# VHH binders against Probable tetraacyldisaccharide 4'-kinase, mitochondrial (LPXK), part 31

Target 1, 363 residues: Probable tetraacyldisaccharide 4'-kinase, mitochondrial (LPXK), of Arabidopsis thaliana (Mouse-ear cress) (q8lea0)
Amino acid sequence: IASSLYGVALQIRRSLYRYSLLQKHRLPVPVISVGNLSWGGNGKTPMVEYISQFLVDSGLTPLILTRGYAGGDEVKMLERHLRGGPVKIGVGANRAATAALFLDKYGCVDSSSLRSFFDLHERAQVWTISEKIGCIILDDGMQHWSLSRDLEIVMLNGLNPWGNGHLMPHGPLREPLLALERADVAVVHHVDLITKQSLRDIENMIQGFKKSIPIFYSKMVPKYLFDVKNARSHVALEALRCASVLCVSAIGSADAFVKSIEMTGAHYVDRLDFSDHHLFEAEDVETMSRRAKGLEHKSNCKPIIVVTEKDYDRDPEILKCLDSYTVLVLCSELQITPILETDVDSFNYTLMKALAAKFYVSS
Key: E = the ipSAE of ESMFold2; O = the ipSAE of OpenDDE; V2 = 0.75 times the mean of E and O plus 0.25 times the DockQ between their complexes.

## First folded at step 13 (VHH; framework vhh_7d4b_2)

Design a03 (from y03 with F111Y; at its last look DockQ between E and O 0.57; V2 from the best seeds 0.57)
Fold by OpenDDE, look of step 13:
Structure a03 (fold): chain B 363 residues (1-363), chain A 124 residues (1-124)
Amino acid sequence: as target 1 above (363 residues)
Amino acid sequence: QVQLVESGGGVVQPGRSLRLSCAASGFTFSDYAMGWYRQAPGKQRELVALISSGGDYINYADSVKGRFTISRDNSKNTMYLQMNSLKPEDTAVYYCARVQVWETSGKYRVYDYWGQGTQVTVSS
């Protein structure tokens, strides 16, 4: 019953916006929405990070908008990864209002300049980045209808793209599958963890809803580590080379995490798996210590304990209780994976083209 | 209508503790960051503590760090301020505020609603 009511509410809201009964706000800069169909592990935040960095590298300052309620972990991760850069991260329940306030505070690149930017970019000419906001990225934007969007990106979890086919609370879907019709770009995430057949099935499903939709592929790759005692630190992955490592995690994809550590060249890799979303307690810390000590005896070297960002963000302080060991947090980034005729260049081109269209489409 | 109602203030001796509460209504409490401010007589209103919607981000004024703890219960639409080791200089009217927008860098914050305040007096 609750699921049905939720679905009806979504449909009503959608209809109201579709028929212009509710006014959508248009912003003076391009707006990219990154959303997902289901909860969990879809790569939204990593994609937001990727797009943000791409825009910065291209010469535009992005503003990320997030509601800040669900997924405090996501905001933490974004902040850590984008710290010190020009990217602005705004948190507010009302994205339209948040956008307006930030645009007022920091200014925006004018339409003429943006047009020039896109023209020059197409010609591979040099552009000087402005401190003014040049683009807005909506994190988890699919459910926010008040803002007009220039590009709608839908992230799909390759491991579970459709869940059980039911909306919350009976299923993991936040949006009906029909919502794919609103998407301009689909990205299948975790492609390195799925079979070719599964990938084809996902593609066929997507194309069944929207035949002409571009489909891209992504995965998570390790980038660096930081010390739990200093979240601003940067430790190269090479630090794990030839080291003994104890992988500690409370995530659903522990195997992938362990594999990523093995790929760093660690000599000894052990693992301690907890239930997904488990909050570490004092007893767990003791267990970690005991396991680390055991590994030390086997490898004849003091092991490094490595945890995931998700684990760290749940309770950073509990991990600091491991005083006898170096505890590092593995930070990963989203990578566009070349499959078929798609690659990172084609993805980036698609983004830029969509953003440019805002200024070339005659009203 | 958005309402913020502070409670828990009073007169205490130095070194004692107080717990302030802010009851929120008229909006989805869990969607908004919240903050405590205080204003002493003849002084400007100053930030005491800020907490994000989910409680993941917390900032304290340097003057209260280690002594005060901000928390929230979204199921009860209530924000709390546990004040320990109170000092005479903590004497002020304490205000609850809703944060409409904040930047993760901490440099930019917009407040749209305030409570009426609760008096805290620390005196021997």
Scores: ipSAE 0.552, ipTM 0.816, lowest interface PAE 0.6, mean pLDDT 89
Fold by ESMFold2, look of step 13:
Structure a03 (fold): chain B 363 residues (1-363), chain A 124 residues (1-124)
Amino acid sequence: as target 1 above (363 residues)
Amino acid sequence: QVQLVESGGGVVQPGRSLRLSCAASGFTFSDYAMGWYRQAPGKQRELVALISSGGDYINYADSVKGRFTISRDNSKNTMYLQMNSLKPEDTAVYYCARVQVWETSGKYRVYDYWGQGTQVTVSS
């Protein structure tokens, strides 16, 4: 055991050395930071997932670094969506130390290989490159200035972009000016839920701080459902056609959730709304069952209960207690929304060009 | 300075229960995943259970699954291990550990602080 403890200490010392050297020069792989200007609902974690999947599809293995605390429902969702693929998700309180330890364990793609990757991708040639880590994505990374980053993406919640600016929490990373001055790209999320005037107002505020910043737009799009009893199940949205559905949620955007279910072609849609962040209890399950039974009588068919991923991830086990009904979880993903000349291809191109700038050299 | 102090060990008969506690100080407890490890005489230290910082990711060794329950109370800076249906094979020194980094896949974990351990003996 003494030799095992010495081996662990040696590994830690080697990782600390790499960490110190990497901070001195910068990490040997591209670093993307995805951060926010406002509290909650800004699309940060869905954007991290989007970028990670785009990089995987392009042949570059990402490491996602996320908070070492409290954000369990977002980490659960991210892991569920990305499991079975090459993406690595690391958790640790110190982002720089976590990066160094993961790069030491899994290796990183060397600079010549990355340069070749960006040269080939520029010619629209896609290659499978090393399973080693080729890019790091900092989830909520605006507060981790100890790492050099190559691309800074700032997410804004279109529904509440400034977090009630007069009442925002104190601290330098909560101020819009600081974040926007450092940002390379701004993304306005939930653009499908706001008016054109609200969007224009947000754009004017962004451009008032940084005139030249590229602005992109995003929304959440329903994609499929899964059964609470089997999180690996995949149920097409079409399963809700002509169905009687009870929507149950404890989120800030319950109207958007219910509207998404109505758009599936469900015949009859009822809702049971709890306050945002409510943790379901046994009595709530009884209420859900009673409401479903009432809907069954009203619609003359057995309803399907649908919840959000956020509600599922808060307590997956409590929902399994609804033995008498099918309970499905609506899974949505971030989509880059075309507005004028912006679209998914222009956003992806902007990402790749910004990352390539780290490694481009004149011959 | 980081301190991890285990308590609740002792001598019990097979089939009985014990509850171990790990009191943490010197760091923001709610920011870190924590684990229980054990080492039987002449054997390698092995994972018993792991719990994420928020308590929502839990992993058990196969040998204790269904018998042991890990939990934490972030308001009291304390992690627990409820050990039911104890067997002579559970006899070991049990260690509390702080997780420095972990991978959600379960393939990679690094620990940076360990307690001194508490003895659990299941007589038979």
Scores: ipSAE 0.590, ipTM 0.800, lowest interface PAE 0.9, mean pLDDT 81
ESMFold2 (binder alone), look of step 13: mean pLDDT 85; pTM 0.854

Design a04 (from y03 with S52N S105K; at its last look DockQ between E and O 0.01; V2 from the best seeds 0.00; counts 0 for: pae O 2.7 > 2, placed apart)
Fold by ESMFold2, look of step 13:
Structure a04 (fold): chain B 363 residues (1-363), chain A 124 residues (1-124)
Amino acid sequence: as target 1 above (363 residues)
Amino acid sequence: QVQLVESGGGVVQPGRSLRLSCAASGFTFSDYAMGWYRQAPGKQRELVALINSGGDYINYADSVKGRFTISRDNSKNTMYLQMNSLKPEDTAVYYCARVQVWETKGKYRVFDYWGQGTQVTVSS
């Protein structure tokens, strides 16, 4: 018992015992689950970031919990975007145990303070920011079966919501679609890249699983680019107008990325798609250079190479090896898109109302 | 029972390389982030490197960044540490550990299981 490591282990065991035995179904702070239903490109990580920033702006410090299976690039992107703010990001295989340990380490906002926060926020009053953890966000939380949630948000990729565009009664798609029964909120992502009829078809399918589920809409909005050699650079999107562009990506929805670049008004757009989560190597950089040279000859102008934020965050240094070409990173953010009576204010209200319900005591 | 067994330590001259291995058993290795720690005589244990369960998110201590490479093979339940350009300051007992909590924006770490350690000595 002279070892400080042994003393820490005893404290951790005591905390796990307390949370495991005394609070099996609920954590003492609101828990939001953000999950995805479709294959890739569904906006899960941008939504986690959006909610995190909204909570911080509202005066609550969130803890984001991820298991860390796939998406180390997503953790790096969250770190870069949330740098300098109070958000905590934790990795652990057992999310309930990880949550308990973070709450013991940093403290959590007590229930009376949380109740006051939600009461004041409903009245549009100012809330003093607490440094203690006031909310937990489960990244990819549809796969965490034992942890109690106060709000379940399901993201759908509007471009490919059902994997192949068909419902499979006894196939793999049935399991994700049945998860809609558990969802409190559905969000259709990439709504700006689909037809109104496709959107209506998606809405009808969602409501077939839960008639009264609130449906919200989101899109990725390109904001600017930065040069890989200077991450603080700010390049306006108009730099791509009338340009020859080579889109390079290793993401789950390369089509959405390429469409975003085409919408900037680029004159020639070529693409080089790698498998999702592919880590670029020196040979890949050589391939990018060769492809860009080919495009240069075809277009009679020197192309700009554009990559996604995820690809940059996976290895910020390897792309700097491309000395012959300008390499820019497209920076986008998730925005709630107004459709009919839904908008950012109604989404934020729905979010807060659902979290506030955790503290409701009636009659 | 969780077991972590380190191997590959030894005595080497400055500038040389060593490769450490950590064989894991008694748990689903692919579910857990893992780390390497080291402890020089009379000093506190210090983190060397962390790797997530999928192998695509890695942290290094500043003192080893660019010289050491952490990796894992989930099919063999084994984690590795490739140590290049070794310095006398790298002399320590190296431990593998299983991560329970990894704070990515801060310094908070919790490890629930440790190996017995393997000695690495770098001297002229």
Scores: ipSAE 0.531, ipTM 0.816, lowest interface PAE 1.7, mean pLDDT 81
Fold by OpenDDE, look of step 13:
Structure a04 (fold): chain B 363 residues (1-363), chain A 124 residues (1-124)
Amino acid sequence: as target 1 above (363 residues)
Amino acid sequence: QVQLVESGGGVVQPGRSLRLSCAASGFTFSDYAMGWYRQAPGKQRELVALINSGGDYINYADSVKGRFTISRDNSKNTMYLQMNSLKPEDTAVYYCARVQVWETKGKYRVFDYWGQGTQVTVSS
């Protein structure tokens, strides 16, 4: 069975690293790995973005390392969201090589300075950010064993945390559940879309593998829109208030997208769903236009067409063909959701504490 | 390579004036916002003044507002800080910075390149 072979290959590779038969590269700055157990919709890239912004706000320049082949759209999103900021994004299958390139180009914060940073941070003191790289974030890092990690974050899709229990290709799992033992932090994503019972089940499962692992919770929240004709534009969500909206998407969670639009106070909401990852063609644009016209007649106002960032990033030009309508892209961000005694502050604290441990912080 | 070189520091009596200069090289000076920071003994580095690329937007720390004037000459790749009515509290190492400003989540963020600094001492 192909899935069994995949599992065996993973195990062998891991064993080789575990027994030091393969060399792991240790980088001069802290390394955070953000991974997932299953394919798709787990919030890895949004988490990477969140962490990068958090580090910048804290005074460290992060380098994001992504392999780029399966996630071209994700890279585009990151680049767009982080535009104008200090965050560096390295794209390449060999993360170690990419890291080396960027470290050579931009330099890194020395260990003494990093120690000082963490000491000051613990004291809630101000740190001035530097061009030098202070931290590395591995996007989809769980399968990249060649780099030593200081913090391993695993994202779980709350809607489908375990899939069918099988590894690829027979199932969505990229890692066996036992991989949770390697995680320092677990994050249940889409927590707003699951039941309390489901959440408890997920927690119990996680704790069954690693009892002491901190569990946090996250969701996607709409933040703003931009016009497809101007990706640098910023349109407030209130623009959709009392408007007629046609929701167009080719994503797996179209219902959540539509719901988010409804929550803006839109007066009329219609939807046009395509298959997940569908690439829009000319005929699809015509379909969109036809549907929009229909909505116009029903609502007696010209509708706004709204698409997701994923849809936009696949082919931004095709959406511009809808020249008779305003076409907006909904931008969302990951939010750490408070549940029980956990919240964004405790999450951030957990991150900083884990990173500080590398430098034997005195405080 | 980005280079920032400060000059004009020294020792002065309270109430006197100094003019700092920052010579920039290694980048298109007119494309970047610039700023002055200072660090007093035992204190953290703090922002003194910012000026945008065109010089039409300026921001001062409250402690220096009305006394200090930041300016720039893009033709000379130089930024200035005119410091009047100096006080002992102004004693610090003053740093020139190339700054990148961006907005995120309703807040302005600042990223900086630094010079080596110039000492300003105000004492009677």
Scores: ipSAE 0.039, ipTM 0.481, lowest interface PAE 2.7, mean pLDDT 86
ESMFold2 (binder alone), look of step 13: mean pLDDT 84; pTM 0.851

Design a05 (from y03 with Y57W; at its last fold request DockQ between E and O 0.57; V2 from the best seeds 0.66)
Fold by ESMFold2, look of step 14:
Structure a05 (fold): chain B 363 residues (1-363), chain A 124 residues (1-124)
Amino acid sequence: as target 1 above (363 residues)
Amino acid sequence: QVQLVESGGGVVQPGRSLRLSCAASGFTFSDYAMGWYRQAPGKQRELVALISSGGDWINYADSVKGRFTISRDNSKNTMYLQMNSLKPEDTAVYYCARVQVWETSGKYRVFDYWGQGTQVTVSS
């Protein structure tokens, strides 16, 4: 009953914002919100990275805004992946104030220049507007109703899209499914790890709340590995072919990680799963070493230890203490998966069209 | 109102250790990154260390790496600076500061509230 009361209060607050009864902060550049309905494995952070790189390639410099919660592994991963490029990553508790300070510091592309950019881009012409900030991306932005958004993307975890189906104050679902009416685009993540029937069920549920919403699909694609002792190293996935591998992780999606390693063609895959967000300690490194020794003895081959990017970014130094074994970090990227008429090009077009609409109004 | 109160300063001999504390009140401490700044006589304020709201992003000035350790306890609304192997060059007023915004590249930071400062003097 408490969840129902909480859900009604949330819906009233959303209605007040939707009908413009509460003041919103409107920013002078396009604003993309990337969010999810429940925690864990939704592909939110990889999508923020994907959109950031797409905007850079299109000639706009994005600013990513985040609060930097206790599990800042995703922010560390974003920074490592985007380092050296023009993307800015800003952290602050008040996202409107953070945006204003960054726009003042670095400059923002003025409205007339943005209008010209989108006018030319809709005509399939590409040009660079400026090094100034031209777009803002809100990481986990569905929870920040004080900022006006030009595009709202909701990520759904294909492996567990709904939890128990009810909004819970302490449960996994943070907003009722009716909030899908607010979303401009839905993306079903991990489509390679679910059945066709599960995908149809998810699609039917989404369409039950908003029949016209575009639905896109994504997965994580392993790309390469790097050695924990040299973060600039680049090891091809083929190094795991026919190898004995020990998968070590402290994430919510350990099964997906292990599946990815099995698909590389490894001869034998063993696993050590820790609780989500567990910070490795010296005893854990000893456990990893003992497990690897056992596997080495049985197979007469030294195993390769593989960890996730999140585990590496939590504490890049602790795994370096494991001197007796090669320890590699699996690097994956989000890929828009073609299904029917949806593909990368249609997704990117949908993004640009939605952003351009800020500057092309009727009347 | 937001208040930051430093403690633990004093006069110590070179090579000794000192631990500073910053007690925070008037805001949700766990929502904010925090930092230690210092100002030596006749010098500009310089960042000593910065710690993210969750404690998992930590930056140190090069001059203190390996000697100083920043930490926080969000349940006690307190930030700490353990200063080991102190040198005369570490003599300064040390300030606790709340971060309003920070850029992950390290190129941009804004602090909106400061403590009164605590004097640390390293001399014979």
Scores: ipSAE 0.675, ipTM 0.862, lowest interface PAE 0.6, mean pLDDT 82
Fold by OpenDDE, fold request of step 17:
Structure a05 (fold): chain B 363 residues (1-363), chain A 124 residues (1-124)
Amino acid sequence: as target 1 above (363 residues)
Amino acid sequence: QVQLVESGGGVVQPGRSLRLSCAASGFTFSDYAMGWYRQAPGKQRELVALISSGGDWINYADSVKGRFTISRDNSKNTMYLQMNSLKPEDTAVYYCARVQVWETSGKYRVFDYWGQGTQVTVSS
């Protein structure tokens, strides 16, 4: 009953916006929405990070708008990864108001300049980045109905693209599948972890809702590590090469995490899996220590304990209690994976074209 | 109508503890970050602590870090400030505030609603 009511409420609200019964705010800069259909592991935040960095590299300063409620861990990760750069991350319940305030504070690139930017970009010419906001990215944009969007990206978890087919609370879906009709781009995440047949099924399903929608593919790739005692540190993945490693995680994709560690060239890899979203306690630290000690005896070397960013962000302090061992946090990034006629270049091209369209710039 | 009502203030000796509460109404409490401000006599209002909508992000003023704990119960539409090891310098009117907007990096924060305040006096 609750799920049904939730669904009805969503449809009503969406319809009100669709038929202009509720006012949508148009912003002076392009707006990208990154959303997902279901909870968990969809790659939404990593995609936001990717797009943000891409825009920065292209010469536009993005503003990320987040709700700051659900997915706190991912927001922390995002902030950490983008720290020190020009990207602004704004948090507020009212996305339109948040955007307005940030645009007032930092300014925005004017339409003529943006047009020039896109023209130059098409010609592969250099653009000098401005501190002014040039683009807005909505994190979890599917629910940001109050803002007009120029590009709607939907992330699908390849491991569980549709959940059980039910809306919350009975299922993991937070949006009806029909919401795919609003999407301009679909991205199948964790493509490296699914079969070709599964991928084809997902593609067919997506295309069934929206024919000819561009479909791209992504995966998470280890990038670097940092020490829990210094979150600003940067440890190369090679540090794990020929090392003994204890993988500790409380995530749903523990196997993928362990595999990524194995791929670094570690000689001995052990694992300690906790339930998804488990908060580490003192007893767990003891368990970790005990397990690490065992590994030390087996490998004749002191092991490195590696955790995920999600685990770290839940409670950074508890991990510091492992004072007898080096504890590192694995940082990963989203990578657009080439499949068929798609790749990172075609994805980036699709993004830029969509943004440029706002200003009637010829392709 | 948005309402924020502080309670729990009082007079205490140095080293003692107080717990402030802020009862919120008139809006979806769980959607907003909240914060505590204080204003001492003859001084400007200053941020004491901020907590995100879900409680995952917390920020303290340096002067209260390690002594004060901000928390919230979204099911009760209430924010709390546990103040331990109170000092005379903590004497002020403490205000509950709703955060309209905040930036994850830096100190840009906009508050749109305030409570009436509650007096905290730390004296021997």
Scores: ipSAE 0.711, ipTM 0.888, lowest interface PAE 0.5, mean pLDDT 89
ESMFold2, look of step 13: ipSAE 0.666; ipTM 0.856
ESMFold2 (binder alone), look of step 13: mean pLDDT 83; pTM 0.837
OpenDDE, look of step 13: ipSAE 0.344; ipTM 0.695
ESMFold2 (binder alone), look of step 14: mean pLDDT 83; pTM 0.838
OpenDDE, look of step 14: ipSAE 0.474; ipTM 0.779
ESMFold2, fold request of step 17: ipSAE 0.646, 0.671, 0.663; ipTM 0.845, 0.858, 0.856
ESMFold2 (binder alone), fold request of step 17: mean pLDDT 83, 83, 83; pTM 0.835, 0.835, 0.835
OpenDDE, fold request of step 17: ipSAE 0.700, 0.693; ipTM 0.880, 0.878

